# Ledger of designs, part 2: VHH binders against Ras guanine nucleotide exchange factor efc25 (efc25)

Target 1, 234 residues: Ras guanine nucleotide exchange factor efc25 (efc25), of Schizosaccharomyces pombe (q9usu1r752to985)
Amino acid sequence: TPEEFASQMTLLEFDYLKQIPSREWIFRSWVSRDSRSAVRNYINFSNCFTYWIINCILEKKNTKARTAVISFFIQTAYKCLSLQNFSTLMSIVSALNSAPIYRLHAAYKLVKAEDIICLSGLREIVETKKNFSTYRALLRKAELPCVPFLGVILSDLTFIDEGNPDVLDSSPHLLSFNKRHRLADVVADVCRFQSSSYEMQSNTDLQSYILHRCRFVNQDLSYLFDKSLSLEPR

## First folded at step 1 (VHH)

Design E01 (framework vhh_etentamig_d1)
Fold by ESMFold2-Fast, scan of step 1:
Structure E01 (fold): chain B 234 residues (1-234), chain A 125 residues (1-125)
Amino acid sequence: as target 1 above (234 residues)
Amino acid sequence: EVQLLESGGGLVQPGGSLRLSCAASGFTFSSYAMSWVRQAPGKGPEWVSGISGSGGSTYYADSVKGRFTISRDNSKNTLYLQMNSLRAEDTAVYYCAKDLYYDSSGYYEWAFDYRGQGTLVTVSS
């Protein structure tokens, strides 16, 4: 089931990616929370999915059951890496690194050594230090098809648009050209990713289940911390 | 390019206080939620606290609730963390982090971009 779940998440994430028109990258249509853009839909799905993982783990009152869910998502993340689905990988590791989940020492103690080693490697890939340098290097070497992490794309587009006040340019024409060139490079990369396809069998029932469950997930961090503490006190 | 420069860390005895600062540049500071994340030696990152772009909403990890206070000064592009009643387990490198999305303060704070070396807080004698 980790393989099937990873495959279906890859198809779902890829579908969200393919629906984003180039105009949204250019005009940054997602910056308005009420824009109803394809980028905003994908952001909402990604956030809901990350919280759904946290809720799935915390709904298990029994320590062994929590361990089983944690192990399931570690294995799913590893399968996503094999499919070059960095988006789902990023979401899963982010959930497992969240304070409500990271603190679950009793549950983690029961996780197999092989899965702990695997998680350690996945954490290195998604590390934010040096502007996601490990992830960026891996993405550059990835062959199609792959699903890039939307957050890095959005971050890059925002900084291209806003600029860096420490980078001086005395030529307005050169500055405009440079920003347009960088924007074109990011858009070209996204279009390249969108042009490929995964040849996996679609499981529409599982996909619908994921979408439905993610839609109604609790995103209250304080509530989730309290729940974590009640399950595994200090 | 986003730049985040943390400062204010140091050695302090249990029960002491420190105030951390983060100078931000390279983005429209007031448009982004900000967080403090810490990493103790040999452990993964732990989200500590978050604040909305306007400063109107704040969130805290249970481990620091009631002891730490997050705040921001948008006129100075600076984020703060007031740390009171410090404990040995608060020993970590503290990083400030920018939300990857304009209006998002969601669980992707672990995926937030932080570029500084962090500031070391050691609670010990």
Scores: ipSAE 0.005, ipTM 0.201, lowest interface PAE 9.8, mean pLDDT 78

Design E02 (framework vhh_etentamig_d1)
Fold by ESMFold2-Fast, scan of step 1:
Structure E02 (fold): chain B 234 residues (1-234), chain A 124 residues (1-124)
Amino acid sequence: as target 1 above (234 residues)
Amino acid sequence: EVQLLESGGGLVQPGGSLRLSCAASGFTFSSYAMSWVRQAPGKGPEWVSGISGSGGSTYYADSVKGRFTISRDNSKNTLYLQMNSLRAEDTAVYYCARDEGYSSGWYLPEFDYRGQGTLVTVSS
């Protein structure tokens, strides 16, 4: 079921990716607080999914049940890696690294050694150190199809547009050329990712279940941390 | 153990200035990009500014560009946010964050890795 869940998440994430028009990269419509955009819809889904994982783990009052959910998501993340779905991989590891979940030592003690080793490797891949160097290396080697991590794309685009290595005596026209060229390169990469497809069967029932479960998920991190403390004090 | 301790908030009048500080410990500070994230009562977190590990690259949200300056002192493991020309809309709790994937405004700072944040109130 980790395999099936990973496959369906890959199809959902890829559908969100495909719906992003090139104009959103150019105009940074996701930064505007009041505007709707395909990028913001994708970010909202990813955030909701991350919090849904946190809620799923914390809903289990029994330590063994929490361990089972943690193990399920570790295995799902590993299957996402094999599918080159870096987006779902980032979301799962982010949830497991969140303060409410990371601290659940009793639940983690019951996780099988092979899953703990797996999680350590996944954490290494998603590490932000040296500007996501491990992830960027994997993405460069990845063959299509793949689902890239949107966060790195958004950070690069934001940096290009708003960026400040200021060179006071440089011609503004030369800097404008550089910005446009770098933007074009990022847009071309995204279009390349969007041009491929995954050849997997859709499970519409499971996809609908995921979308509905994310609809009203609790995103109050302080509340979730307090809930974590009630399940495993100290 | 990773720990981030914010300070420097307070009450200022519109047009005023404040400098926020974040003392980092428990990791190799110079190896990580850092960000400032803010959250006003009744709204979600908003990414404000980011800086590369070396400090050579900085970037800003449109709402603060030209008014705020992010900087870091890797010898002191400290992140700064210089806030100028403050507006009522800048009123929020400000958190420092280690680069966490999606634009740093998407996740609240990890509870174990921060204090209460630092409150900035801009009011006449």
Scores: ipSAE 0.000, ipTM 0.133, lowest interface PAE 12.3, mean pLDDT 77

Design E03 (framework vhh_etentamig_d1)
Fold by ESMFold2-Fast, scan of step 1:
Structure E03 (fold): chain B 234 residues (1-234), chain A 123 residues (1-123)
Amino acid sequence: as target 1 above (234 residues)
Amino acid sequence: EVQLLESGGGLVQPGGSLRLSCAASGFTFSDYAMSWVRQAPGKGPEWVSGISWSGGSTYYADSVKGRFTISRDNSKNTLYLQMNSLRAEDTAVYYCAKGPEYYDFWSGYSDYRGQGTLVTVSS
């Protein structure tokens, strides 16, 4: 179910988050694509999961089956929002916003109005305008436990060293002009997120299934876009 | 295969302006954040500017903030860098870089292709 899938994704994402030692934030060990750091492992999982969603939708030969998969992931993303799992939420909406999937108008026409309205709201949360301002506002209000979006953390760390994002679009926590203080603030926030726990029951079989399926997924967007065209011609 | 072709560099006087372009092919341009990275003679690469996949968010290094403007045209698969009030210290080879879709401006995560475009600021 969407709820069970969201719960197990939350546990998986949170486990990836907990495995990241503070030294990686300082030394930026993820910058090399060949790095075997905990951050790189989490990046790789996140990418694989996003592409797995795209592949799941495009593997369905008939429109109704594609609609069912799209609806499942919309509902899963909404359950992730309820669990304050912003990482899985970002991955799902990114997949649904990808060019191969966004263009599937026939499949979207069969999606229930309630799910379309839900997706529209979720798209606002993941929107990058003003440096993820909507997402940052939600994260500020979030109570522990939660799973923050790794991409925003990594981007903030980059801009501490190389320049500041627009001050009005940044978290108030990052308004300090002292780069050392800003780095300490980001690290402290991550440690705070890592210190809590989700008290949900682990489904090892489902977690193993997800990890196994993500291991072998096509990440060629050009190929996937061509496949999309074959299913719904322009 | 991913191809990024930079153009628009040249010799310009201090205080002048140049517009750089990057033509992208081999991937869905509109799905990816893009960046400009420069490398001055004898120095390491320096991230200059980033733009989200939609163009809704832009970011700048402190050294260029207020002088440079990054933009993109997803219908033409083209990235731009408008450079105003150029200084001798802006002299560098400028490279276009591709980011993954969920990293809106992650320049250090991106590859760049081609030979770049040389910008020389000199009187």
Scores: ipSAE 0.007, ipTM 0.206, lowest interface PAE 9.2, mean pLDDT 78

Design E04 (framework vhh_etentamig_d1)
Fold by ESMFold2-Fast, scan of step 1:
Structure E04 (fold): chain B 234 residues (1-234), chain A 122 residues (1-122)
Amino acid sequence: as target 1 above (234 residues)
Amino acid sequence: EVQLLESGGGLVQPGGSLRLSCAASGFTFDDYAMSWVRQAPGKGPEWVSGISGSGGSTYYADSVKGRFTISRDNSKNTLYLQMNSLRAEDTAVYYCAKVSEWELLPDYFDYRGQGTLVTVSS
């Protein structure tokens, strides 16, 4: 179900988050895509999961079946929001916003009005405009436990280190000379997130299924886009 | 330190062409997807085009498809946008952006440069 799937994804994502040692933030060990760091393992899992969603939708030969899978993931994303699992929420909306999936208008036409309204709200939460302002506001109000989106953390660490302006912000920020203090604040926030726990019961069979399917997913976006075109021509 | 420097903008008449360039430094260029994003005066950012790290896959917003071509030269760490059949509505500051590890989200950008202004006017 969407509820069970959201719960198990939350436990799985939270486990990836807990495994990241503070030294990786300081030494930026994830910068090389060939690195074998905990951050890279988490990024790889998130990307595989996002592609798995795309593959799940495109594997369905008929429009009604594609609609059912889309509806399932919209409902799962909404349950993730309720669990304050912003990481899985970000992955699901990214998949639904991907070129192969976003274009499936016939499938979306069959989605319930309630789910379309829900998806619209979720898209607003994950929007990158104004430097993820909606997401950042929700994260600041979130009570523990929660799973933050790793991408924003990585972006903030890079901004602190290099003095680059925020992405999609209309005004560039002035960087202070107290880099250590800002780095310490981000690391402290991550440690705070890691210190809590979700008290949900583990479904090891479902978790193993997710991990196994993510290992063997097609990540060829051009192939997936062509498959999308074959299912719903331009 | 990641740095992106856009160039090639200017004033052009409707129906004209321009080629934008983005010089990238501070990261392994061919490991990352790149995008072009534009912002018209008084409007929010609009994703224009994206290209995979290898250059094997390209994607375009409907508003520019068939008129714009994105390309890259990984040996020179340079991203390009060839803009043909320009229209008044293409007037905007164009930004080069490094796509984060989440390449599937076309509006998620890790780094954005200073931009280059394109004005399409008679």
Scores: ipSAE 0.000, ipTM 0.217, lowest interface PAE 10.3, mean pLDDT 79

Design E05 (framework vhh_etentamig_d1)
Fold by ESMFold2-Fast, scan of step 1:
Structure E05 (fold): chain B 234 residues (1-234), chain A 124 residues (1-124)
Amino acid sequence: as target 1 above (234 residues)
Amino acid sequence: EVQLLESGGGLVQPGGSLRLSCAASGFTFSSYGMSWVRQAPGKGPEWVSGISYSGGSTYYADSVKGRFTISRDNSKNTLYLQMNSLRAEDTAVYYCARDSLEYYGSGSYPMDVRGQGTLVTVSS
């Protein structure tokens, strides 16, 4: 069910989050694609999961079956919002907004009106306008436990670390202090999220299934777009 | 290996125009959504504009909508930002950024890499 799937994704995402040591934020161990850091493992899982959703929809040969999978993931994303699992929410909406999936007009026509309205609301939450202002507002109001979206954290750390000193500050002392203070704030927020826990039953079989399927997913978006065109031409 | 190099910044008067460019290397440019982000002196980063992998979808912050145009040339691995009707509050270092996920939809993900930036100063 959407509820069970959302619960198990929440446990998986949270486990990836808890594995990240604070030193990785400070030293940006995740920047290289060749890195085998906990952050890179989480990024790789997130990307594989997003592509797996795309593949799941496109492997269905008939329109009604594609509609059923799309509806399942819309409902799953909404359950993730209820669990304050913004990471899985971002991945699902990203997959549904991808070019191969977004263009499936015939499949979307069969989606229930209530699910379409739901998806529109979820799209507003993940919108990048004003540096993810809607998402950031929700995250600030979120009670623990919560799974924040890793991408926003990584983006913030990159801008803190790589700021231009000549433009930002004529005082090296103040720039260094402000940079350290901002970095410490981000690290403290992550530690706060990591300190909590979700108390729900683990479904090891479903978790293993998800991890296995993500390991063998096609991540060629050009191929997937061509596949989309073969299923719903123009 | 992944590099983004911005150019085109400079000093312009209010109401003027500038075109920023970003040269990308070390990754498959055509597979990623791209963004422009700016940081004014003493302030945090502000997302300005985003473009899908194909260039078919573009998005703008309310503060720049109608004045700025994002575009890309996948054959040249280059991202552009055309800035018109510039205002003093547009003064910032502008960064080219690659979205953290290969995103082909109506929006873009946060950045996992950004360039060194190019300074835009709007004053007399």
Scores: ipSAE 0.014, ipTM 0.307, lowest interface PAE 7.2, mean pLDDT 80

Design E06 (framework vhh_etentamig_d1)
Fold by ESMFold2-Fast, scan of step 1:
Structure E06 (fold): chain B 234 residues (1-234), chain A 123 residues (1-123)
Amino acid sequence: as target 1 above (234 residues)
Amino acid sequence: EVQLLESGGGLVQPGGSLRLSCAASGFTFSNYAMSWVRQAPGKGPEWVSGISGSGDSTYYADSVKGRFTISRDNSKNTLYLQMNSLRAEDTAVYYCAKEGDYDILTGYYPDYRGQGTLVTVSS
């Protein structure tokens, strides 16, 4: 069900988040090709899960069956919002907004009005313009436990590292201090999220199913786009 | 490094025409499908049109079908959108997008690749 799937995804995502040690943020271990890092494992899982959603929709030859899968994920994303699982929410909406899926107008025509309204609201929450302002506002308001979106954290760390040196051009030592201070703030925020827990019952069979399916998913977006075109050529 | 640079936008009267261009670099252009996506003021992104890597298959949103034509020149690494019979509701920032590998670090929304080009349809 959407409820059970959302609950189990929340536990899986939270487990990935909890395993990331603070040292990885400091040393940016996910950038090194020689390092096996918890951040890289989480990135890989998130990407695989997003591709799995795309594959699930495109595997359905019948338009009504594709609509059913789309509706399932819309409802799952909404349940994730109620659990404050912004990571899974972001992955689902990203999959639905991908070019192979977004263009499936015939399948979307069959989606119930209430689910379309729901999806519109979810799209507004995950909108990237204005530097994820809507998402950031929700995250600031969120009570623990919650699963923040890793992509925004990684983007913030990248921005801090690449900085705006022109602001402190005459004081390089002060610029270095400022970067370290901002890094510490991001690390502290992540540690705060990691310190709580969700008290839901684990469904190990469903979790294993998700992990297994994600591991073997097709991640060739060009291939998936061509497949989308073959299912709905207009 | 993948780069996409849109151009050709501007102010045009209803019923007029504009041709948008997207200069691509940093990847083998002919191996990837390309899309045009637009974002109107106060609205979310809307997928407009797509074209296969070879250029053999083209697809359009219902809102633009019959008015817009997507094309590509693989010898020049350039994507085009010919926009005819423009309407006030076509007013938006237009982005070109490469259909590539999904990755959290590079972003979920190809719609936000590059600066885009503004199209304003007004008398």
Scores: ipSAE 0.012, ipTM 0.271, lowest interface PAE 8.6, mean pLDDT 79

Design E07 (framework vhh_etentamig_d1)
Fold by ESMFold2-Fast, scan of step 1:
Structure E07 (fold): chain B 234 residues (1-234), chain A 123 residues (1-123)
Amino acid sequence: as target 1 above (234 residues)
Amino acid sequence: EVQLLESGGGLVQPGGSLRLSCAASGFTFSSYEMSWVRQAPGKGPEWVSGISSSGSTIYYADSVKGRFTISRDNSKNTLYLQMNSLRAEDTAVYYCATESYGDYVWFDESDYRGQGTLVTVSS
């Protein structure tokens, strides 16, 4: 079910998050694609999961079956929101917003009005406008436990870590303090998110199924777009 | 819809200069910090420079500090990158971005950055 799938995804995502040691934030261990870092493992899982959703929808030969899969993931995303699992929410909405899936108007026409309204609300949460302001506001208000979206954390750390101040109206000492303070705040927030736990029962069979299915998905977006065209011609 | 359109790239000799522009629309440009990000052939993305919403705070990557200058004109919704003393290693597609850049923006690049402008530094 959507609820059970959302619960198990939340446990999987949270486990990836908890595996990340503080030293990776300091030394930027994820920057190398060949690194055996916990951050890179989490990035790879999220990308595979996003493409797995796209493949699941496009594997269905008839419109009604594609609609059922789309509806399932909309409902799963909504359950993730209720669990404060923003990572899985981002992945699902990204998949549904992808060019191969977004264009499937015939499949979307069969989706229930309630699910379409739900998806519109979810899209507003994940939109990038004003540097993810809607998402950041929800994250700020969120109670623990919570799974934040790793992409925003990595983006913030990259900007702080690689930047070198050149022009200031204020003292250079104030800028150095500000940069160090911002880095410390991001690291502290990550540690705070890692400090709690979800009190849900693990379904190891479903978790293994998800991990196995994600491992071998086609990630060629051009190929997937052509497949979309074959299912619903322009 | 956030739209970013980069321009000003081209072929230039080592030691030369180029000025990149980014025209922004679909959002309140003056409320966002802006960044330049580049991706060299066969390499991952690299953050180049960032500027605060007001323009008062500016940051550069060590690889470009002293050679590149970022600026913005909030009245024109335009971001600039003046590139001086160009080197072969500056060869890349340059992107304008509305938020702090990270390697994780791959699957949502259309919202994070524009289409890019190619800079080739070669004799």
Scores: ipSAE 0.000, ipTM 0.130, lowest interface PAE 13.7, mean pLDDT 77

Design E08 (framework vhh_etentamig_d1)
Fold by ESMFold2-Fast, scan of step 1:
Structure E08 (fold): chain B 234 residues (1-234), chain A 124 residues (1-124)
Amino acid sequence: as target 1 above (234 residues)
Amino acid sequence: EVQLLESGGGLVQPGGSLRLSCAASGFTFSSYWMSWVRQAPGKGPEWVSGISGSGGSTYYADSVKGRFTISRDNSKNTLYLQMNSLRAEDTAVYYCAREYSYGLDWSTEPFDYRGQGTLVTVSS
């Protein structure tokens, strides 16, 4: 069910989040191309999961079957919002907004009005305009436990690092202090999110299924777009 | 790999106009929201303007609204910023930025800006 799938995705995402040690934030261990960092493992899983959703929809040759899969993921995303799992929410909306899926007008026509309204609301939450202002406002109001979207955190760390790189006429000790203080705030926020826990029952069979299927997903966007075109030429 | 190359900066007098361009390569340009971000001397980065992948939606910082126009040509993988009625406070290095979106293939790379920047100096 959407509820069960959302619960298990939340546990998986939260496990990836908990595995990121503080030293990776301090030393930016993910910058190395051959890195086996926890951050890179999480990003790889997230991207594979997004493509897996696209593949699941496009594997259905029948329009009604594609509609059923789309509806399932809309409902799953809404349940993720209820669980304050913004990471899985971002992945699902990303998949549904991808070119191969967004263009499937015939499939979307069969989606219930309630689900279409729901999807429109979810799209507003993940909207990037004004530097993710809607998402950031929602995250600030969120109570623990919560799975934040890692991409916004990584982006903020980059702006902190780049915003204070200049050698200034002012005291270098004051400049160093301000940059260090901003970094410490972000690290503290991440540690706060990692310190809580979700008390849902683990379904190891479903979790193993998700992890296994993500390993073998087709991530060729051009191929997937062509497949979309073959299913709905218009 | 992802590359953004800005051009069109220079010295201009107050009230003048300038058009910035950004040539994008290494990714599916039409799939990404794009932004212009600027950094004035001694200040942190300031978001200036954003445009959707299709070009159908545009957004502006209050400081530039009515004076700047963002646009894109997806057939040429190019982003533009038309700057009119320039003021001394618009003096900054302007960066072409690929927005981190709910898009595909997100990574550890800084998506809020990726270009080398182009200097715009507004002075008489």
Scores: ipSAE 0.142, ipTM 0.572, lowest interface PAE 3.2, mean pLDDT 80

Design E09 (framework vhh_etentamig_d1)
Fold by ESMFold2-Fast, scan of step 1:
Structure E09 (fold): chain B 234 residues (1-234), chain A 123 residues (1-123)
Amino acid sequence: as target 1 above (234 residues)
Amino acid sequence: EVQLLESGGGLVQPGGSLRLSCAASGFTFSTYAMSWVRQAPGKGPEWVSGITGSGGSTYYADSVKGRFTISRDNSKNTLYLQMNSLRAEDTAVYYCAKDTYEWLVPGSEYDYRGQGTLVTVSS
């Protein structure tokens, strides 16, 4: 069910989040492609999960079956919102907004009106315009436990580290001190999210299934777009 | 819509003083650190001074320590730079800059700067 799937995804996402040591935030260990960092493992899982959703929808040869899968993930995303699991929410909406899936007019025509309205609201939450302002407002008001969207954290850390190219540093000690304070605040916020836990029963079989399927998913967007065109030409 | 408007620049003799002002609007002034950045002829931008949102902490480039004083009036949404003992090397366009993040100490990163005000130190 959407509820069960959302619950198990929340436990998986939270486990990935809890495995990230603070040193990775400080030293940006994920930047190296050869890195076996916890951050990179989490990024890889999120990408694989997003592509798995795309593949699940496109593997259905008839329109009604594709609609059922789309509806399932819309409902799952909504349940993730109620669990304050913004990471899975972002992944699902990203998949549904992907070029191969967004174009499936015939499949979307069969989606219930209430689910379409729901999806529109979810899209507003994850909108990147104005620097994720809607998402940031929700995260600021969220109570623990919560799974934040890793992408915004990584973006903020990268921005702090790279600095503003318009400013020439005439006092490196003061500017380095300020960067450390900004970094410390982001790290403290992440540590706060890691300090809590979700109280729900683990379904090991479902979790193993998700991890296994994500490991072997096709991530070729060009191939997936061509497959989309073969299912709904136009 | 963020706006920063600098004023107070002009021609001054070496050893003289000037007070720069920056009128801010379009954001909650008291929660953001503010900075002064200058650009001298033929040089890149140089960070000069910064102040926390509350005004509780101030920071200065070594080139201006003891001569310049940064301050703010949060009731008027105005940032100031008092410049004393001016030198020819202080000749530059001075920009008011808004920090990117709320509630932090002033950084080298800012998301908006004003149009600038020219300060010329010469006899």
Scores: ipSAE 0.000, ipTM 0.103, lowest interface PAE 18.2, mean pLDDT 79

